VH-VL binders against p57417. Designs and how they scored, part 1

All scores and structures are predictions.

Target 1, 135 residues: p57417
Amino acid sequence: MNNLIDTIKKIENILYSLERILKQECHNLLKSKTSNEEILELIKRKKILFKKLIILSQDRLCLEKEYNIFPPYESNNKLNNYWKKIINTCLILRKLNLKNKIIMNKKFYLNQRFLELSSSYKKSVTYNLDGNLEI
Below, numbering starts at 1 at the first letter of every chain, in headers, positions and changes, except where a header shows other numbers; Kabat numbers aren't used for antibody chains.
F, E and O stand for the ipSAE by ESMFold2-Fast, ESMFold2 and OpenDDE, each averaged over both directions (binder to target, target to binder). V2 = 0.75 x the mean of E and O + 0.25 x the DockQ between their complexes.
[cut] stands for letters that were removed.

## First folded at step 1 (VH-VL)

Design c1 (framework fv_clesitamig)
Fold by ESMFold2-Fast, scan of step 1:
Structure c1 (fold): chain C 135 residues (1-135), chain A 121 residues (1-121), chain B 110 residues (1-110)
Amino acid sequence: as target 1 above (135 residues)
Amino acid sequence: QVTLTESGPALVKPTQTLTLTCTFSGYSISSGYYMGWVRQAPGQGLEWMGTIYHSGDSTDYASWAKGRVTISVDRSKNQFSLKLSSVTAADTAVYYCARDYDFWSGYFDYWGQGTLVTVSS
Amino acid sequence: DIQLTQSPSFLSASVGDRVTITCQSTQSVSSSDYLSWYQQKPGQPPKLLIYAASSLESGVPSRFSGSGSGTDFTLTINSLEAEDAATYYCQGYYSGYIYAFGGGTKVEIK
């Protein structure tokens, strides 16, 4: 059981880190003048955290099957409390991530229209439709 | 083990509303899963219709499905349902319910056996 | 209006052959982490084989593998078995919580 508790705690820590990154991304997207390098770094960190979260979530599922205990972990008060926090955090982060992608896509669209109207400018980087900055 | 079972009419007349139910077991619906509906016309590929979060607070639909498809959850019965309005012969397909287990997975790990729905006058 | 194109749409191969199927996205909407592969046999629902482009689902034989990134992905069967006769689908997950499937590749055993 300690392996499952440890995995749940690791998931919680990743979600905390992801929350910080998404809040920073949102703050930077709302600024009128922000470094593309700063946004790119946040997107790279976000991708790393997503990959770690996917791996840990699969580890959680395997351990759940092994110990025959499943979310919301009603038989274990400590796991149940961690799980409730995780679900609430995930809902908040999903909404924030979507909001950030919408803002990013709007900025990309407006920049594209400006560049189409102005032949003196070229883009050095491009936002993709998934909300990620490309080199 | 997680099991998903689709149920509903095998034959529906054009212009009617198709209602399908998916019953699941093996896990609590409150575990944070997303539940999706995917269909497959005879001899054709898979087509995503929509997905709902277990609480019913978040629903996402394919562009063509908006206005025609409604997905809902009954947490007390461990069921989610699909309603497809104004059916035509083009809606003849095998309909699957499928589970996306987490906020970050974005894939379906368990599927129902599928139910064939024929739209015919 | 995301489109995933699979190639080939059909192939016939012998037991022991190495088989490769490709999946191309029409746009860079998805991260490579959100590309999955499914196997479907006649009269059966799809079965997950690969998720996150290259991760093998539990219980799936090691002869199956996935690779790729961006808009170009590949499913490989290193040594085809008779039981692998099926249609294979790629599936992407995109911004706005959208799922899209490829058109499928039918694999027949000679």
Scores: ipSAE 0.024, ipTM 0.650, lowest interface PAE 5.7, mean pLDDT 81

Design c2 (framework fv_clesitamig)
Fold by ESMFold2-Fast, scan of step 1:
Structure c2 (fold): chain C 135 residues (1-135), chain A 120 residues (1-120), chain B 110 residues (1-110)
Amino acid sequence: as target 1 above (135 residues)
Amino acid sequence: QVTLTESGPALVKPTQTLTLTCTFSGFTFSSSYAMGWVRQAPGQGLEWMGTISGSGDSTDYASWAKGRVTISVDRSKNQFSLKLSSVTAADTAVYYCAREWELLDYFDYWGQGTLVTVSS
Amino acid sequence: DIQLTQSPSFLSASVGDRVTITCQSTQSVSSSDYLSWYQQKPGQPPKLLIYAASSLESGVPSRFSGSGSGTDFTLTINSLEAEDAATYYCQGYYSGYIYAFGGGTKVEIK
């Protein structure tokens, strides 16, 4: 079980890091003189976080099957609390991502698995390779 | 520029509680970071003691440190602290505070370290 | 009991040499993403060199590289400089919130 708790904590922390980066991206998009280098660095950082989130999300799914426990993890208070935080953060990130995408059409990559973290409570939302929203 | 500075007593008597403070600047202690304590006995390697998460509600401690170590943060002062109870000569070490990037669990900035000697 | 063992504990080499340091774990790190390398000079705190087994920290010279996965990891300095005289530590993260540091490798310049 500690493996699942550890994985969930890591997912939460990655989502918080993504929130910070998306807010920084929004700030940079509102500048008239943002360098292309700064934008590319934020895209690179988002790509790294999405890659890690994919791996951890798959680990979470495997551990859920192994321990026969699933979101919202109602049988475990610690996991249930982490999951509530994860869902809330995913909603915030969805709003930030949409705002940034409107401003910069081709400079945001959003992984489908990131949005899948919110799918148990909300309608799944994905972004295609062109950065366009798909439902 | 990110800075971390440890402060506290240089000498502590056996059985007492050691309290160290780390003052940080140049960043906001946010959900992207954790703050950790790592010590190094003279001539020895690095030993992790514990971390406190910037998300605000979780601390993690080394197995040997559970029951002896408490880490807390005071965001209004930009400080976090370590309390180590029931010290012995084996706790003589340089104590470092460090910022951890929670995404990949590594320490990207370290304080200068403070030497604590446990002696009667 | 999780332990990271570094080899060698000590090495002496000349400027321009390629040096390799290994880090072996008794258990697999949670993933290679959680293996980092630090450099420590006498009287100074450790400095991050490499994270996620192979990623160079910003400002670290390209002569440093890392590789490995699972239980076996390597730090390479492909052309040693005088300023590289230091002790090098690996650090892993494991399930259950366990951090471990290797015992260190002291690198001296001839």
Scores: ipSAE 0.006, ipTM 0.514, lowest interface PAE 12.6, mean pLDDT 78

Design c3 (framework fv_clesitamig)
Fold by ESMFold2-Fast, scan of step 1:
Structure c3 (fold): chain C 135 residues (1-135), chain A 122 residues (1-122), chain B 110 residues (1-110)
Amino acid sequence: as target 1 above (135 residues)
Amino acid sequence: QVTLTESGPALVKPTQTLTLTCTFSGYSISSGYYMGWVRQAPGQGLEWMGTIYHSGDSTDYASWAKGRVTISVDRSKNQFSLKLSSVTAADTAVYYCARDEYYDILTGFDYWGQGTLVTVSS
Amino acid sequence: DIQLTQSPSFLSASVGDRVTITCQSTESVYGSDWLSWYQQKPGQPPKLLIYAASSLESGVPSRFSGSGSGTDFTLTINSLEAEDAATYYCQGYYSGYIYAFGGGTKVEIK
C-alpha cells in the first residue's frame, strides 16, 4: 500500500509544479515582451514534468490493480484524501490551460490585425504607383 | 486555439489498408494530451478506435481494433496517423480525430476534427 | 466487455420542457466520476458538454447539467431550446486508458 501512497504523493507534487509553470506562462503571455530563452525553458520543464507524470500515472494504475483498490479509494482515508487533492489540482490545471489559450488567441488576433494593416497599406501604395491612384 | 484536420482517401477497396492523417495546428500550450480516433458508421453511434499520447510513447486500442489498427505520430509535421488493415464494408464511416487533455485524468475529448467520410466498396 | 446503454434512444419534446437522458455502464467508470457528455448535430463533430460527470464545459449553456457516479449517470436539459435538437452521447473512461461511448439519444423538437 506504501508504494501506491508514495506514487500518488509524487503525482500530486508534479501537478503542483505544472500549476506553477502554467501560472508563469499566463504571466508571460500578459507581458508585452518575453525572451525566447524564457519560453523555451518553460516548454522544456513542462515536457520533463509530463513525461514523469505519465510514467507515475501508469505505475499508479498497475498498483491499483495489484492491490485491488481504485479511485476514489473509498476504503482508505489517506488515499481518498490524496485523490481529492489530485482531482482538484487537475481541474485547476484545465482551467488555467484554457485561460492561457484564450489570452494567446487574443494576442494572435492583435498581431494579425497589425500585419493586415501593414499589408493593406503596402498594397495600396504599390497600386497607386502602378494605377495612378492618389490616396 | 488548436484545430484538427483529417485527410485521406474517400474510397478504399475491400482488403486494402486505410490510412488517415490528422494534422494539428494553431496555438497550443505545451501540455500533455492524448489524440484519439473515433468513427461513426452512417446512421450509427460513435465508436472509439484508439488513442496515442502526443509524444508517441504510449498507444491504446479498442479491443476489436487490436491487430487491425495502428496509430502513430509524426511530431515534426504535427500529424497523427491511423492505419486500418483489411477493410470491409463494415468499416464505411466518418472518421474523426479528437484531443483529450491529460493531467493524470482523462476528462473527455475537448477538440474534434471535422471528420472525413471513408467508403469501402469496389 | 465494457458497454454503456443510453435511455431513451429517441425522444421528442417541446421548447421549455425538462429533458433527462440516462447512461448506464456495465463497469464502474474510473474514479466513479470519469464520464463525459457530448452533443452532435447533423454534419458536425461532437461537442463536449459535461466532463467529470457534473462539470460544465466552458461556453456551454447553464441549462445543461450532469449527475451520477459509478455506473449510473444522467444528463439534464432543464428548459429545452430549439437549438438543442441533436444526438447526445455519454462517454466513459476506464482503467487501462479505455474509452467507450453510449449508443446515443436523439432529441427532436416538436
Scores: ipSAE 0.213, ipTM 0.713, lowest interface PAE 3.6, mean pLDDT 83

Design c4 (framework fv_clesitamig)
Fold by ESMFold2-Fast, scan of step 1:
Structure c4 (fold): chain C 135 residues (1-135), chain A 121 residues (1-121), chain B 110 residues (1-110)
Amino acid sequence: as target 1 above (135 residues)
Amino acid sequence: QVTLTESGPALVKPTQTLTLTCTFSGFTFSSSYAMGWVRQAPGQGLEWMGTISGSGDSTDYASWAKGRVTISVDRSKNQFSLKLSSVTAADTAVYYCARGDYEDYYGMDVWGQGTLVTVSS
Amino acid sequence: DIQLTQSPSFLSASVGDRVTITCQSTQSVYSSDYLSWYQQKPGQPPKLLIYAASSLESGVPSRFSGSGSGTDFTLTINSLEAEDAATYYCQGYYSGYIYAFGGGTKVEIK
């Protein structure tokens, strides 16, 4: 059983690491001066942690079958408490990830528009009859 | 900033118990880490002896070491200890403590400088 | 009993050469990729070069690379430099905090 407990603790730690990365990603996305290199590095680190989570989740499933105990582990108070913390953290991560995706999509659109508009000081731009930008 | 330092006797007599201590600084021993002991006889390769984990203080040992080796942690002192019983000349080696980090797939990213232990009468 | 076998045990090569070292495990490492490579110079502790079979440790030159999965792994030094003269070890991690080291490969520069 200790190996299931160890696996659950590792999952919890990875989720806390992901939370820190997602919060840092949000902070960086809100700053106008943040480089694409910084964001790409966070995305790379996030991918590594997601891969680790997948592997640990597979290990958890194998151990659950071996010990015949399953989430939310109601027969074991200690495991049940860890699982509740994991679920709560996953909900937080889902909200943070969604928020960051929305910010990234808005910032990507805004950056494209600024790149287009900043070049206009060297050349006039026009809009067609449908309101689309023409250069 | 993260350091490991081995300490213990440089010379022990055959049949005695060797006790080595590893003092760590720059991190707190948690479920993300495992501490291992590795030795190297003169001119030979690295030999893993055993590990203690931050996850529930689980221990495991090399097959030859079971019954002879005990690894323990004293969190209040930031120390890990190795006890090796019934030593012989074959136990003459440089002994290292090393940290495995879950983020590095438990690769041992930090090592002590090593301490030479000679078993001689 | 888990055993890792390295090949070759010794090699001599020139600066600029591509060097490959192999490591075979009697059992699959944990999750097929929990394998690390170390460099050791005389009088020094080992230094972690590669973890997760192919991930380069921070501060390690890009000429070092790792590949493989399960039981078969390779360390490559793309273009050998004089400071690469050392003994190289593979290390597997297995369930239950069990580790094993390969026997080592001594790399000499001609």
Scores: ipSAE 0.000, ipTM 0.517, lowest interface PAE 16.6, mean pLDDT 81

Design e10 (framework fv_emapalumab)
Fold by ESMFold2-Fast, scan of step 1:
Structure e10 (fold): chain C 135 residues (1-135), chain A 120 residues (1-120), chain B 111 residues (1-111)
Amino acid sequence: as target 1 above (135 residues)
Amino acid sequence: EVQLLESGGGLVQPGGSLRLSCAASGFTFSDYAMSWVRQAPGKGLEWVSAISGSGDYTYYADSVKGRFTISRDNSKNTLYLQMNSLRAEDTAVYYCAKDRYYDYEWFDPWGQGTLVTVSS
Amino acid sequence: NFMLTQPHSVSESPGKTVTISCTRSSGSIASNYVQWYQQRPGSSPTTVIYEDNQRPSGVPDRFSGSIDSSSNSASLTISGLKTEDEADYYCQSYDSSNHVVFGGGTKLTVL
C-alpha cells in the first residue's frame, strides 16, 4: 500500500507543477510583448509533465488492481482524502486551461489527462466525448 | 530561508473592520496554500481560513464565515485577511502559515503573529 | 463536524516518558493525517510530528507519534524528557470538507 500512497503523492505534485505552468502561460498570453523562447519553453515543460503524469497514472492503475482498491478509495480513508485533493486540483487546472484556451483558441491535453485520472471515478462525475464535465 | 511577516493588527471597536497582511519570502508563494490561524489570550489555536495557491478556492471556519474574506496577491507574495463586523470574541493573535495543502496536510512555517484587540 | 480532545495538562519528571492523547469525537481518527505542534510561551508554533508519525528534520528521535484505532486517538510520545520540552502541544487534523481542526492543547510541565 505504501507504493500506491507514494504514487498518489507524486501525481498530486505533478498536478501542482502544472498549475504553476498554466499560470505562467496565462501571464505570458496577457503580456503586450512575449518572447518566442519563453512560449516554447512553457510548451516543452507542459509536455514533459503530461508524459510523467501518464506514466504515474498507469502505475496507479496497476497498483489499484494489485491491492484491489479503486478511486475514490472508500476502504482507505487517507487515500480517499488524497484523491479528494487530486480531483479538486484537477478542477482548478481545468478552469485555468479553459481560460488560456479561450485566449489562444488552441487544444490542450489537460482535459484528456483529467479524464484519465477520473475514468475510474464511480459515475458521481460524468464526462462527454470532448473530455469535459457533462452539464 | 522561508519567512512570513504579519502586519495590520491593532485596537478596534466592536463592529469595526481591519485588514491583515502577511508578507512571504523564500519560497514560490503561488505554489502553496496559505492559512490564517488565531489564538485568543490564554486559549488554544483556532483555524480561521485557508486559500489555495491559485486563489480560486477559499475555506472558512463557521465562526467567521460571511464576516472575513481571505485573499492573496501572488505578484506581491502577500496574503490578506479582511475582517468585518468584528466582535470581542475575535480578539486574538493572528498567525499566517504556509500550508502544504497540495502535498501534505500540515503547516510549516508559521509567522510571528499580529495582535488584534476588539474592545469598547 | 468533530472535535479533537486533549488533556489540559500533563506533567512528568526529567528523563521519563510522557504521552499526550488526542481523541476524535466522531468518525475515525485514521480518516485524516494528524500533526503535532509545539508552542513555547511568547513563540509561534513549530511542527514536531506530521502525517501521524513523521518527524521534520531537526526534531530529535525522542518525539514520536502514533494512531490507536481502538481508542480513536492519536498520541504524541516524548521519551527522555528534558526541561526544554516544557511547552503547549496541539494536535491537528482535517475534516472531510478540508476544514482544519485543532485540539484544545496540552500544557506539558517538567517537574
Scores: ipSAE 0.000, ipTM 0.497, lowest interface PAE 14.2, mean pLDDT 79

Design e11 (framework fv_emapalumab)
Fold by ESMFold2-Fast, scan of step 1:
Structure e11 (fold): chain C 135 residues (1-135), chain A 120 residues (1-120), chain B 111 residues (1-111)
Amino acid sequence: as target 1 above (135 residues)
Amino acid sequence: EVQLLESGGGLVQPGGSLRLSCAASGFTFSSYWMSWVRQAPGKGLEWVSYISYSGDSTYYADSVKGRFTISRDNSKNTLYLQMNSLRAEDTAVYYCAKDEGFLEWLFDYWGQGTLVTVSS
Amino acid sequence: NFMLTQPHSVSESPGKTVTISCTRSSGSIASNYVQWYQQRPGSSPTTVIYEDNQRPSGVPDRFSGSIDSSSNSASLTISGLKTEDEADYYCQSYDSSNYWVFGGGTKLTVL
């Protein structure tokens, strides 16, 4: 049983780590001039966290079968309390991740629009040099 | 428990080459970015190189760029640093360091270090 | 590129409070997180503060971190000094071009 408790605590810690990286993602999007390289690194860090979460979740499922106890672990007050904390944290992370995705998509869209405008302006200038278009 | 064991340090002549190794245990090596950080005798910490969990992305300090190559073998849980065209300024204890992987550019574990001395 | 500047040494008596500064030469100190590492003689570094002011599990609450935008500096404050705190302390931050920028280090002597 202690093995299951330890695994649940590790899951909780991973979720706290994920909260920190999502807050850093928000910070980089809002408070600093962020490069594509910095954004890519944050994405890679999130992938590592998700991989860890998958492994720990698989360990949890194996231990649940061994001890014949399952979420929300109503028969064990300690595990039930940890599970409630995990669910609450997951809801918070879902909202934060969605917010960051919206900001990221808007920045990506603006970058795309800037590239399109720059390309169009250059083409227009070229046509003016050819004497075919008045800008 | 997490353990990082460096090896390969020693005395080498200026212009020579040396390869450092770092054997990792106690964590899923293939899931973490890794770094080499050095410290000259009696001096401060200086970051040297950084490698992604897959080995596809590598980064170098300007002082070693073009001379040092970081690599890893995830099947052997080992990190490497190939050092070429060594200079007296490269004399230092070289630490293998594990990126926490979640927090902003934080090393959570460091090896014991291996001494590299570049002199005539 | 930017540099992080720390005092070379600080000293204080047991039980007192000491503060170690870390000043950023260009760009805002607040734009990127600051970590602090402790290195005791003959040992590898360990983290005492991460992300400006967070303490890892096992680090006593007498260690704290802060950011002062007006002086463009981060600070590590150690209260209730103990002889075991005698060590070199390094701040570290980053930007888009430099992921691991370390301060020069501060030697703390507990007299």
Scores: ipSAE 0.005, ipTM 0.495, lowest interface PAE 12.4, mean pLDDT 81

Design e12 (framework fv_emapalumab)
Fold by ESMFold2-Fast, scan of step 1:
Structure e12 (fold): chain C 135 residues (1-135), chain A 119 residues (1-119), chain B 111 residues (1-111)
Amino acid sequence: as target 1 above (135 residues)
Amino acid sequence: EVQLLESGGGLVQPGGSLRLSCAASGFTFSSYWMSWVRQAPGKGLEWVSYISYSGDSTYYADSVKGRFTISRDNSKNTLYLQMNSLRAEDTAVYYCAKEYDFWDYFDYWGQGTLVTVSS
Amino acid sequence: NFMLTQPHSVSESPGKTVTISCTRSSGSIASNYVQWYQQRPGSSPTTVIYEDNQRPSGVPDRFSGSIDSSSNSASLTISGLKTEDEADYYCQSYDSSNYWVFGGGTKLTVL
């Protein structure tokens, strides 16, 4: 059982690290001046944390099967309390991630429009509303 | 390519003040939490202070709380440690250390700067 | 709040294997990741093991880390000892109450 508790605590620590990175990402996106390098670095860090979370979650599933105990771990008060905290943190992370995605999309909207406009000058085939092919 | 250079160490009297600087290069300084870690002559490593990427959150070891102030200037890629009310037991080499993902270990350390508190 | 305890010194001959332990005083050693730092005389610390058993680029595979929950300890094992391995070794873990906790350090002498 201690192995499961240890795995749950490691998961909690990864989630706290993700929360800090998502808050940092939000701060950088709201600044009047921010570099693409800063944003890309945070994205790389998030991916690493997500990969570690997947591995720990797989380990958790194996230990759950071994001890025949499953979320929300109602038969074990200590694990139940840790799990409630983990779920609450996950809800916060989901909100932060969605918020940052919306901000990022708005911030880079014009750049996307510009890239689309630029690519439209390459030779391509397009059908207009009347069904005619334009080159 | 990642480089951390400490400066500002020296001899200071008990009760005096000193300010350390750490010049960072080779990474996006404004994206990382930073720490100061010290090592007394012939002794082990002791974490002393920790600062968020923006500078809005700071944390201190109990031994230095109320006397030391950590700060940063992201426009200059520089970390600072203001040390006040210095004591003989603050004598140590002070290292600037970069945290990695998870905030649970340091991936790069500076060369250190010696602070000697003596009469 | 916890402490990490290491032996003060360890010594072994070139080519042999040495193990340095790091014991946690309270709470499980496995509940937080353990790192190992090497500090050669006159040098800054450098990481030889992170996240219990991972090696940074450039660290030879003769360095390995492990966790033993039954003894509540982490271990750094160095095989094929070389003179250049002579250094002080520090274990380290993180806790939200203590932040970065370092072991007292172990002086490795290669005789």
Scores: ipSAE 0.025, ipTM 0.649, lowest interface PAE 7.2, mean pLDDT 83

Design e13 (framework fv_emapalumab)
Fold by ESMFold2-Fast, scan of step 1:
Structure e13 (fold): chain C 135 residues (1-135), chain A 126 residues (1-126), chain B 111 residues (1-111)
Amino acid sequence: as target 1 above (135 residues)
Amino acid sequence: EVQLLESGGGLVQPGGSLRLSCAASGFTFSSYWMSWVRQAPGKGLEWVSYISYSGDSTYYADSVKGRFTISRDNSKNTLYLQMNSLRAEDTAVYYCAKDLYGSGEYYDYYYGMDVWGQGTLVTVSS
Amino acid sequence: NFMLTQPHSVSESPGKTVTISCTRSSGSIASNYVQWYQQRPGSSPTTVIYEDNQRPSGVPDRFSGSIDSSSNSASLTISGLKTEDEADYYCQSYDSSNYWVFGGGTKLTVL
């Protein structure tokens, strides 16, 4: 059972790391100008953490099958408490992710409108994850 | 076992209307974003529309905006696509598809599919 | 809005490795996740790679995905080619306006 507890604790730690990254992403999106290096680093870290989450989640599912215990782990008080923390953190991450996507979408829309107002014809315009408009 | 089953396709005249349905089973339908993707005979995949898990948000490809309406009935585990003012270029196999992650999982807003339906053929011709 | 460009076709012998590229026309390929779908003749698409480089359950480890920011492209690599890998392959991404973009598709022929 200790293996399952350890895996759950690792998942919790990854989720806290993702929360930090999403908060940093929000901070950078609200700046008037940001470093591209900073944003690319956040994107890379986010991808790595998501990959680790997937692997740990697969490990969790295998261990659950092996020990015949499943979320919310009602028969084990420690696992049940960790799971409640994980669920609460996931809800926070969902809100932060949505907030950041809304900010990105609003920024893209406003920049697109501004460029349309100032240009004669078609521009090769794109939007990156940090809210910067690329031409 | 996750399954998606499309229905409602058929032959329609230009300017006509059709409603497609997608019956979902084997997962909590109300927790997942859903998409419609089409494929004209012998051509590539083209995204048509997607809808949030609650139905509160809908998005459309520019080619179908104002003509197509995506909706869902979570009590019936069914996704719909109402197609109006059909054109010859709308002729395609229409697939419904499920996002990988559901509401309350690690990601809430990622645009990738893990399960596709069998497709239903829509032919727009006289 | 951007376009994803794939080669129209690729061919390789059984047992060899093939790589299919997916190049983004504007903006960074790293801005949004890339997915890869496989469509065998007469069949519905299936997902072989999601979020740049992840494999769904049941997809062999012969399939891998990667991102190269310097060429602004994503790649699907299939090693140990088998006859059943013969299919059309599509890359897909999304932009910040909530629009999905598919590549034009690549026909893989296993000689």
Scores: ipSAE 0.000, ipTM 0.496, lowest interface PAE 13.6, mean pLDDT 80

Design e14 (framework fv_emapalumab)
Fold by ESMFold2-Fast, scan of step 1:
Structure e14 (fold): chain C 135 residues (1-135), chain A 119 residues (1-119), chain B 111 residues (1-111)
Amino acid sequence: as target 1 above (135 residues)
Amino acid sequence: EVQLLESGGGLVQPGGSLRLSCAASGFTFSSYWMSWVRQAPGKGLEWVSYISYSGDSTYYADSVKGRFTISRDNSKNTLYLQMNSLRAEDTAVYYCAKVDFYEDAFDIWGQGTLVTVSS
Amino acid sequence: NFMLTQPHSVSESPGKTVTISCTRSSGSIASNYVQWYQQRPGSSPTTVIYEDNQRPSGVPDRFSGSIDSSSNSASLTISGLKTEDEADYYCQSYDSSNYWVFGGGTKLTVL
């Protein structure tokens, strides 16, 4: 049982790490000057944490079968409380990830517009403070 | 540049109290988990305490649990360690450390502040 | 509830290669990442290896890390030894039950 508790605590800690990364990603996406290398580093770190979550989730499933106890672990108050925290954190992370994806999609769209304009014209093009194109 | 600067160390008698501070600059302090790590004279590194980016979750080594309190003020970019009921074995250089995104590594360390517990 | 054990000291001449081991007493060394820190006399620790085998920006490729599950140990290898590599080296791993665990440290002498 201690094995399952330890695995659940590891999952919780990884989720906290993901929350920190997603908040940092949001911060970087909202910066006026953003490094592509900084964004790529955060994506790399997210991938590694997701890989860790997969491994820990597999360990959790094995231990659940061994101890014959399953989420939301209602027969064990300690596990039940950790699981409720994990579910709540996952919901928060889902919202943060969606928010960041929306920001990234908007940035990608704007960059595509910039590239299309630069490839089409051999004359000066300028953008005003609000991001509107002045031709 | 990224840096951590500890302060508040000094000489205290057994049973006394002391508060350490760590001033952070050059990174978004409120986005990172922070830790205190200590090193007794001529000895190795020992983890002391860990705090979430929001300050809502705190963790302690068994040797200091119930005596030390970690806290942070994100508006001041400052980490604190309140040390109560100090013992001779708490004598050490105390380092402030930033926790990397993976939660497994300390990527930036302060210069340390010496705490001496003796009569 | 595990300990990380390192040799107290290692020594080697300039230009040679040295390896420092870090053995985990219980549980698999591969279940958690291992980091390595360098501490020169009078200085704060700095990270030379993170996540078992990754180097931070600015750390020479002479430094490498590895994991050996069969001996339940991690290793830090430093090739082309230079006098500036003289330092104490600490391994460290994390788990949710013990949090951060440091090895006892290894003093590297380059003579």
Scores: ipSAE 0.000, ipTM 0.505, lowest interface PAE 13.4, mean pLDDT 81

